# Designs tried in a protein design chat: miniprotein binders against Pyridoxal reductase, chloroplastic (PLR1). Part 2

Target 1, 350 residues: Pyridoxal reductase, chloroplastic (PLR1), of Arabidopsis thaliana (Mouse-ear cress) (q56y42)
Amino acid sequence: CSNNTSNITTFKPLKLPLFWPWQKVKMGPLSVSPMGFGTWAWGNQLLWGYQTSMDDQLQQAFELALENGINLFDTADSYGTGRLNGQSERLLGKFIKESQGLKGKQNEVVVATKFAAYPWRLTSGQFVNACRASLDRLQIDQLGIGQLHWSTASYAPLQELVLWDGLVQMYEKGLVRAVGVSNYGPQQLVKIHDYLKTRGVPLCSAQVQFSLLSMGKEQLEIKSICDELGIRLISYSPLGLGMLTGKYSSSKLPTGPRSLLFRQILPGLEPLLLALSEIAKKRGKTMPQVAINWCICKGTVPIPGIKSVRHVEDNLGALGWKLTNDEQLQLEYAAKESPKSMIQNIFQTR

## First folded at step 11 (miniprotein; from e4 with V16L Y19F L22M L27M M76L)

Design f4
Fold by OpenDDE base, look of step 11:
Structure f4 (fold): chain B 350 residues (1-350), chain A 93 residues (1-93)
Amino acid sequence: as target 1 above (350 residues)
Amino acid sequence: MKIRVEIRVESDDPRLLRFIAMLIKWMVEEISKKYGVKVEVEIEERDGELRIRVEIEGDNPEALEKALEMLLFRILYMAIELGADVEIRIERE
């Protein structure tokens, strides 16, 4: 009689965060959780090795996020590699639909998708049609936030105005509750804000690479402009693609193309990783939790990627507390002392 | 010193491959200007595949490594944002 001791994984009761329900953050007309989740990994074979067999795990991760008061989910129409193009939106739409029974009355899911500025989207009407195609994949009638995924100013300036008019038309048609942008630099952010304002369309969000690895002069300037203009900054890659997690080192690299980058950058992050580790230890938190909490303390809404229930649990631990000003300064100093940082996205404008 | 970067991109959308090719050309020009390195790029498109060879050449090793870092970051984010599968190989000479 072999006693199969079923390892009952004792679900440690998720310690209700100190601020349950979460204090919602204003993002234009919307009220969102102080952290969202990014879904760029959903359908991404390159960096994550997505397989359809992972969909159940992604659903559980999504549901856990909802149960814990996360209501902001960021996606894009370009997410999903090759034949899996649009898979992120399809999965998110499926999960939202199937989770309707889990939604207590108060947590309307805010879907924030991004429409790619593809060269073949030459008319405002084609860009509006991209929004409709996203709505179809998401199986919803209205988006929370419709985002321009990047500016074309650097390579196709004539297309950019057409895309901006497309955003106006999406808003006027009621296809989106709010309008946002991604990868806009300070100068282009002001231009689009002014353009939208003259048409009665409020710019509610700007999404940029913002983390302890991406806190340069440009990021601080974007944050200042956002604060002045009443735009909510969304911080993508708050963990620096995983560099800030402490899981990787020169001796323990990630698989795939990230290995090359991490091999190059990680040795130059030692001061920052040390400071993250020390503060994490002192706070009884993980390095990811500290790095995400820093983004929140800086007044941004971070959108770490969901990959599993474990990542959701870890990221939820970034909420319900704050780094002190001294701890923030210590991290920022250590980041400045680090000879390496993240480079801006290819699409990031000036 | 020379760094060779081989990039393979797969997509069933030839429009996306052409767009990536354009972005790579623009990217390497910006890298060359920013770091003062010589950058050569060869691009071949075949049957839903884009093969890109980037050669970075210069006398300053630090400039070469910074150029490589910028290239790698930009390629990775390009791949994420466009939903493209990318393979990257690096050789140093």
Scores: ipSAE 0.833, ipTM 0.932, lowest interface PAE 0.6, mean pLDDT 91
Fold by OpenDDE base, fold request of step 15:
Structure f4 (fold): chain B 350 residues (1-350), chain A 93 residues (1-93)
Amino acid sequence: as target 1 above (350 residues)
Amino acid sequence: MKIRVEIRVESDDPRLLRFIAMLIKWMVEEISKKYGVKVEVEIEERDGELRIRVEIEGDNPEALEKALEMLLFRILYMAIELGADVEIRIERE
């Protein structure tokens, strides 16, 4: 009696793609998913409670994002607190290297890192060396997007020109495929675009705080300039550090320093949180999914933070559908009725 | 009416602590101008630690609360962008 052990090849059911290839967004020479993921929490001990025991969970979250066609990952050389400085880039590099063994869809991973404008980075060569140090931590030969993390125009205008020349040099050396900026205001964005253009370096992206909590006159002006100049707007904090999730209230605050900020702001957000909840219920979606989908509808690429598999699954549900124009207007009206708008980042220039 | 904010920053890089001290001074000047509030700041640097005391004073309670919201928001984003560990305490007088 020959026991035919039927090898039940467990066909993983072909998960339908959450978005089509033509829904990919162009950023200069790169093609990215309509949403990316941010990694600022990786190595952040006090604000997030990072521990090395979470690395396996972060890897699973990263792999789930890749399996679902996400290929844009935002990081910075400054991410990771205290002795864990650069931990975000180290983890991202480890996960990319270990995930290449997954014979699946080789979506070209686009790493978008940000180089801090530290006062001690005084030469273009030191700024290029910051790019090399990021490549070493990431264990890759070339970055997708090298970003200036903030402008120094307000306090060190002479340093800013040196950092801009550093962006030119890292592009000319082939260390980055494209160049971007973060925390630039309308006037300074035009200046850096023109400076780079005259040197044959295309500015491909601008990263700003953009959400239902941060949609003021300045965000609209930056969006208009980006559309005119062919710059792709990346929206960081699309969930307002978690305020737009519906998870928190005056009776249920987050842990750590965010509790103080949320206690002040949440009571003034009731009209916006109600509108998010009503639309989410009507669409069979979560409040985070609606808030992220709004950022996509406004023509930005949102980069919500990765913290767990569950957060990746929830954020992925923001794809494959669109808010109507009436639903967008309802959310924008409720946001205007909410007196407590998010304040701009300290590094945001004019 | 007075609001006291105590901020503690930890870092092994004294250059980062000095940069944070500069940014705190700059942000409180902008808050004072924007909301018409009196702002005083004291900064103490120790080995691996920066202690900051901010005092916000004024006659309009709404202006004081808006000034506090701006301060807290700017400190939290500064801490995220710089990868700094920051503790914050608030006292109201």
Scores: ipSAE 0.803, ipTM 0.921, lowest interface PAE 0.7, mean pLDDT 91

## First folded at step 14 (miniprotein; from q1 with V28L)

Design q4
Fold by ESMFold2, fold request of step 15:
Structure q4 (fold): chain B 350 residues (1-350), chain A 93 residues (1-93)
Amino acid sequence: as target 1 above (350 residues)
Amino acid sequence: SKIRVEIRIESDDPRLLRFIARLIKWMLEEIAKKYGVKVEVEIEERDGELRIRVEIEGDNPEALEKALEMLLFRILYMAIELGADVEIRIERE
C-alpha cells in the first residue's frame, strides 16, 4: 500500500477554523476578525532591533495570520525609525501584494492605518495628502480604516477641527471605507462622533490602550461610550508591552528600554500574574492567550504585535474559546488587587 | 531625594526632534504638577539627536517613584507612536 495506506492508518481530526465566520465583529461597514495584529515593530530599529534581514520571517508571520482567518492589520504612517520612516506600511503593502492566498481578493484584508497629527499638518488638504501617501506606500487604492492617530486638543486645539475635516474628506473621496480615531479620551470621543455624524460620516472605531493592566475609570468610560454609540474599541498593547506574558520576572527582564518599566511595574503585578497563570494552566493555554482572550470577551478587538512566526502562533491560540464569566471576574479582581498598572499614553486626551 | 534621567532620541527628521522636545517639556510640566515634584530639564539638539537630562527632586519618595514611572511610560509610548529611536538611563541619588 502507498498513499491510501497512509490515509487509512492515520486519524487526522478535521481542521477546524480558529474562529467561525459568525465570530467576526462589525466595525462600521466592515466584518473584522475578533483579533488583529499590530505592526509598530516593523521598521523600529532601537526598540525592536529591526533589520531588513527579518523581512522574510515577518512575511511568513503575516501569511500564517491570513491562513488562520485574521483580516485586520494595523499600521501607521509614523511607524519606522530613521531612514526607515514609513517602513511598516511599505512592508504590509508588499506582503499583501505578494500573498498568493490573497490573489484576486486583496480587498478582503482590512488595512487600518493611522495619520500622525504632526504640527506641520495644518490644513485638511495636508491631512488628505497624508492619507494618499499612506495609500502609495501600501500600494492599495483604499484603506479599510483611516484613523486620526491622536487628538491635538491638549496642545493645538485649533488644528483639531482641520484634521477632523480631513477625515471627512477622506471618507467622501472614497480613500477609506471607515473612519476611526486613536488615543481619544471620553470628552473628545463624543465631540468627534457628533462632528462626523453631522457630516454623514460614521465613526466606526476607537483605538486605545485597553488590557488587564489598562482598565481604569477613564478607559472604562471610553468603552462605555463606544458601546453606546456603536463604535468598536480596538485594544492596543493587550499584553502590557509583554508584562502579561509570563516570560519575565525580577531576574529575567527584557532587553532595551522596556526593562526600565518592567523594574518599576512588574513586581506589583503578582496577584494578576498568578491569576493569569492559574487560568492558563486550567485551560491548557498560555498567559498571553488568556490576556488577549479577556480583551475579546470584553467586546474589543485586540491587536497584539507581529514580531515573529512564533508570536503569531501563540497569539492565534487566543481564538476559538472564551473565558467564563467567573474567570473574567477572577482576572479583574486580581488586577484590582495588584498595586501597579499601566499609565495612560501621553497622547490620550480627556 | 533626587532621580536623574538621561534620554537620547534619534531621528533623521529635525522637525520630529523639535516636536518631541516640545512634548517632553509639556509632559515634565504635567508630571511636576501632578506629583508635586520639582523637575529641571536640559534639552540639546545636535547631529540628529536630542540629549535630554532630567532631574526630578522631592521629599516624598513615593511621589518621586510615581513621577519616574509616568515619565518612563510616556517616553516609551511617545517613541513607539512617533517612530523614534530612544535610549534611557536612570541614576538615583
Scores: ipSAE 0.828, ipTM 0.924, lowest interface PAE 0.7, mean pLDDT 90
Fold by ESMFold2, look of step 14:
Structure q4 (fold): chain B 350 residues (1-350), chain A 93 residues (1-93)
Amino acid sequence: as target 1 above (350 residues)
Amino acid sequence: SKIRVEIRIESDDPRLLRFIARLIKWMLEEIAKKYGVKVEVEIEERDGELRIRVEIEGDNPEALEKALEMLLFRILYMAIELGADVEIRIERE
């Protein structure tokens, strides 16, 4: 690791703390809590059941996270369905502005947003304008991390170079403290890293589906590249869209379109769900807390979603302790024994 | 053996609907190749809505179910990433 302060050229073993929120971890030039929160549910009407009547509850959940030392919040310019387009960013910005705990310190929250690689974003200037629009919705003057939401390499490789230049311009104009990528596979991750390095732009994060349900060969290769290059892996869907919560079974499905996936996948997760349940009971924890803690043990920063105060309270319980190496191996073995797993996002490249 | 999938997607932005239509065609081509199934698709765009009718056909029931699983994952993550409201209905036989 080129950022290692030791005189030793051997790989530094990862010595993870107990994961207290005040024991921040590096993400490029940033210091972030060992877990963050994702805001994709904020404004998603059909998949997650968002209604504007929930906004006060969401604000309370946000404030509880802040009070407990969480400083990383992930959003995107695409989050919010229908007439609520952009609603996730608008809510996050509102909550930051109105927070009593942040009076005069709004810049201490690390806001990570994502800019969709829409086919009509054809110039670097258009991409920079998307960043300015996000800053306007958020009502902040600078992002912590500006992320390219996915690569266009598989269908528009020439567009991708334009979007990479857009990230460089966002940084040079001071609109972001660092840049990141989402849904980049191993090949494209190395390419953008090399490009940004020649421009002196810090690539601080790579956000991918990484969990006990999404740790196959390609995901492990992405993690290895991140470790080698000093890029922090952000784990999205650490609970597998809710499949790892223990809340559902074949006879107790979620409402909405997730029920279709749960019918297909959940019965094939029995070995993993049993291992999660056994460890959770032994440790006096919940299954979500164990699954999230595992992500942190692997050196990633998970961003579970939030919808309620109760969910934030539960997810905070993933912090302050550490799975033993044997418990981690038990979970990983059970995941490999399970006939089903998550399939990767359509946008994840090679 | 046939599985019929009806997908409805809503957006106020017609450019997003056209992009989604392209993505669905692309994912169906990948699914057909990967699982050796026959896929037929009809796409209709009307006033803020896509209606997509997919027929997945093959002689191997296991391949049909795997194709359905991949389609469902791809549609749901696409809907999350693009901020699109989606409804899905599945009919067998």
Scores: ipSAE 0.839, ipTM 0.929, lowest interface PAE 0.7, mean pLDDT 90
Fold by ESMFold2, fold request of step 15:
Structure q4 (fold): chain B 350 residues (1-350), chain A 93 residues (1-93)
Amino acid sequence: as target 1 above (350 residues)
Amino acid sequence: SKIRVEIRIESDDPRLLRFIARLIKWMLEEIAKKYGVKVEVEIEERDGELRIRVEIEGDNPEALEKALEMLLFRILYMAIELGADVEIRIERE
């Protein structure tokens, strides 16, 4: 409708709801929806229970996201388990190609993928070839964002400059519109920013675990650096692997390996879960919608997973409104009062 | 007291299994140092499968549970990031 788009008609100013999907945010040279979607579950057999019979629903969920103005989709060359290695990228590419709404406009979707920092990727050329392989699986000629999936500082510090040069070459060869990093701590984030700036390569994003369960001193420092340097923070695991959904309790655990972690952590989250539930009820929202909205309120772009049409439908309800400052403080206080939180990814560095 | 953790990881790429084995050894060394627990590990690689048996031992039950929590987080995120199927079994004695 014309009230929600400025490029259709011009009339007297209206008060627009915050966080509408068409109100894109800057991510370096790119404009992205204020929430994106992650595809880590696409092809993940044991942790998510992926089966190919789910592909039609995943495609419908992708189309629903597009129809509602979402243009950012995050994947990785490592996503997909066993014989399905790379399946996440293959499915995303298929859905982009087959989309009726994107026919001839596939580059309007911002595809962000990640290249694993495997110890056998020892030359910049090998890293560039990983990018070309991702483009082949995605069936596109250029990525929106090419991301180094993690720093090698923890296990192969001498390799890291080679991979940074690989990112420069990806950009210079036109394979990516911009570059990002994932799992970079504050010290390494500043270092790669300086490296890329000298070479004229836009570092547009830093992707880390950031949520009501992962907002400690180090994560806040990363956020502060991103704000100061003009880097957009992408929040992964905004729902804490499902712990913030309200779907589970001590007597109702998820299936598979997550059940072990939920058994250890979930009982210590009661103050936060109660605060989420209370605010969700007061606002007529769901707990996932509140948790995702909080991430957006902090100036990040969260990427909840696409698992079903219903999940995408629910997550879209995180848009179009804003938690009050008091509600944000209530949630943050409840999180600090909770005895448990998420532990950082093994790959996050200093 | 002791906690035993059995981890099974599958991959078609033996280089990935060897990398995972190194990551697991590294994370166990960090856990042992951080929580002051004794950690023993046995790793077997066969035909696209890595089987890892971990024993965590200590006199402080709270330290043992914190060590287990850290191990579980690190294994699950590692499996997500590397695209590896993982099965985990825990036995308490």
Scores: ipSAE 0.843, ipTM 0.930, lowest interface PAE 0.6, mean pLDDT 90
Fold by OpenDDE base, fold request of step 15:
Structure q4 (fold): chain B 350 residues (1-350), chain A 93 residues (1-93)
Amino acid sequence: as target 1 above (350 residues)
Amino acid sequence: SKIRVEIRIESDDPRLLRFIARLIKWMLEEIAKKYGVKVEVEIEERDGELRIRVEIEGDNPEALEKALEMLLFRILYMAIELGADVEIRIERE
């Protein structure tokens, strides 16, 4: 009696896509997932407690994002502290290269890096060289989006024009598929858009602090300008560095410098945190999922941070559904009733 | 009422430390103007390190707390975006 052990090929359950192809967001010439991931924690030693022993976990978290159709990854040339400068781009480049899921389609990943406006980047050529150095760390021939990390208008307006010309040259040289900016206010965003447009360079994205903690008049004005100009708004810190997660309270603070900030801000967020919790419970979702989904409903592309597989799983649950208009208004009302909000980045211009 | 803030910033690039020191001075001037608080600052540069002592003084407790919040947010995001390590301590008098 030959026991034919039929190899029951366990059909991996067809993971339904978290979003449909028509739910992809156009960002200039690029088509991106409705959500991206940010990598600012990669190589950040004191604020995040990065250690190289975490790289395998970060790789698994990256692979999980790819497997679920995420193709937008935000980084910067400045990410990574001390001796780990540029570590975020190095890790992202390594993970893209080693990804079995991509199977030679590494170019389907939209890398959006940001070039720091350092005081020693005085020429357009030096800024183009920063782009080349990012390409080298990423081990890719072309960036998806080359971003100016911040405007120098407030303290070095002459340098800013040189950096804008650097973006033009990056695009003309084919080093980037598109250009973007970060930390631009309404007035400065219009100026750079017009400067780039007259040179045949489309501004595809603006990255700002946009969340239930950062939805003031300025953020709404930036969103309106972006919609008018066909610029895609990228929302960084959609979770307010973790304040909107429900993980932390006055009795349960994060470690490091964030503990001081959270102790100061969390008591003043009670109405917003309650509304997030109630809607999350009603929807069978987590508070992070609701907060990220709100950013998507507002027509932004949120870029929550990759820290672990569990954080990626939780953040991915923000996709495939939408908050109702009433739920959005309830959250926005609760956010306005909260006496505390996030302060804008030091580099945020007018 | 007085709030003392001690900030330690680490970086292997002395150019970055000098840039951060300029940004902090500018930020503190903006805080002082915005909230009507007195701000005193001492900056010590060492090898790979900035030590910053900030004293925020004023008669309005709410203005002091808002000034502190602005300082904390701006320092944290500056450190993230510039790839610098940061430690912060706060004392209240």
Scores: ipSAE 0.801, ipTM 0.920, lowest interface PAE 0.7, mean pLDDT 92

Design q4
Fold by OpenDDE base, look of step 14:
Structure q4 (fold): chain B 350 residues (1-350), chain A 93 residues (1-93)
Amino acid sequence: as target 1 above (350 residues)
Amino acid sequence: SKIRVEIRIESDDPRLLRFIARLIKWMLEEIAKKYGVKVEVEIEERDGELRIRVEIEGDNPEALEKALEMLLFRILYMAIELGADVEIRIERE
């Protein structure tokens, strides 16, 4: 009696991609997913309660993102608190290296790191050395995007030029495929674009706070300048640190220092939170998915933070559909009627 | 009306703490100017910790609340962007 063990080829149902290859966003020489992920929570102890015991969950979250075609990961050399300084880059580098089951997708990963404009980085050579230190922590030979984390124009204008020369040298040395900036206002954005252009270095990205909570005159002007100059806007905090999630209310605050801020701002967001909830319900989506989808519809690349597989799954649901123009206008109207808005980052220039 | 804000910032880099202290002073000057509030600040550095006591005073309650919102928001983002741990307490008088 020959037991013919029929190899039941379990056809894994072909999960349709959340977006098509032609929906990838051009960012200088790079092609990135319509959404990226931010890793600022990786190594942040007090605000996020990071512990090294979470690394396996963060790895699973990263792998799930990569499996679903996310290839843009934002980090910074400053991410990680206390003794965990640089932990975000270390973890990202580890996860990229260990994602062996995803061999073809590893080479598609675009690491976008940000180099802090620390007051002790006084020479272009020291700033290039910061890039090398990031490459070492990431365990990669070349960055996707090297970003200046903020402008020093408001308090150390002489240092800013040195940092710009550092970006030029990173690009010329092939340490980065592209250069970007973060926290640049409209006037400084034009200045750095022109400065880099005269040196043959294309500015590929500008990273600013852009969301339904941060869509004021300045953000719209930055977006207009980015569109005119062919710069891709990366929107950080697309969920307003979690205010746009619907998870929190005046009676249900987050833990830690965010509780104070949320208690102060959430009551003034009622029109916006209602509009988000109504559209989310009508679309069979979550409020985070609607808020992230709005950022995509506005022509930005949002980089929501990743903390768990569940957050990745929820954020991935922002892809494969679009808000209508009427739904976008409804959200934008509700955001304008809200008496509270998100304040600009301290490092945001004019 | 008076708002007291106690801020505790931790970092193992004393250079970073000194930079944060400078940024907070500058931030508070900008808040005072923007909202027409009186701001007093005490900053103590001790053993990898920055302790900041802020007093915000003004006659317009709305200006005080906006000043507080700006302070809280900027401190949180500064701590995130610089990789520092932050605790904040608020008292109202």
Scores: ipSAE 0.802, ipTM 0.919, lowest interface PAE 0.7, mean pLDDT 92
Fold by OpenDDE base, fold request of step 15:
Structure q4 (fold): chain B 350 residues (1-350), chain A 93 residues (1-93)
Amino acid sequence: as target 1 above (350 residues)
Amino acid sequence: SKIRVEIRIESDDPRLLRFIARLIKWMLEEIAKKYGVKVEVEIEERDGELRIRVEIEGDNPEALEKALEMLLFRILYMAIELGADVEIRIERE
């Protein structure tokens, strides 16, 4: 009796793509998914409650994003609190390296890191060394996008020119494929674009707070400038730290310092939260999916936080469909009726 | 009416703590000017820790609430972007 051990090749069901290859977004020389993921929570102990026991869950969340065609991952050299400084880049580098079952997709990963404008980074060479230290933590030879994390124009204008020259030098050395900025206002964005252009360095991306909570005159002006200059706008905090998720209310606040902020702002968001809920119900979507899809419809690349498999699954549901113009206008109207405490980031320049 | 805000910030880098202390002072000056509120601040630096006491005072309750919202939001994003741990307490008088 010959035991024919039938090798049951477990065909993993072909997951339908959430978006088509032609829906990829250009960022200079790079092609990225219409949504990315942010990793600010990786190593954040008090605000998120990070523990090293969560690393396996973060890896599963990363792999799920990569399996579904997400290739843009945003990090920073400053992410990770206390003894966990640089933990976000370390984890991202580890997960990219260990995702061996996805070898064909690993080569498509665009790492976008941000270099902090710390007061002790006084020379262009020190800023280039910050880029090298990020490459070492990430365990990669070249970054996708090297970003200046914020402008020093408001408090140290002489330092800013040194940091801009540092971006030029890291590009010329081939340490980054492209350069970007974060927290630049309209006037400062034009200045850095012109500075880089005269040196043959293309500015490929600008990262700002952009959401249904953060859609003021300044965000619209930045978007207009980005469209004119061929800069891709990246929208961070598309969910307003979780305010746009519908998970929280005055009776159900988040833990930690966010509870104070949410107690203050949530009562004024009722018109916007109602409009999000109604559209979400009509579309068979979640409120987060609607809020992220709105950012995509506005021509930005949103980078919601990657915290768990469940958050990745929910955020991935923002892809493969589009809000109508009328649904976008309804959300924008409700966001105007809501008291716009558009509190800008401290680092956001004019 | 008066709002007291106690902020605790932790970091292993004393250079980062000194930078955060400077940013908070600048932020509070901008808040005071924008909303027409009186702001008093005390900052204590200890090993790995900043303790910040803020008092916000004014005759317009709406201006005080907007000043508080701006303070809370800016501190949270600053802590996220700089990789610092933060605790905040609020008392109202």
Scores: ipSAE 0.786, ipTM 0.915, lowest interface PAE 0.7, mean pLDDT 91

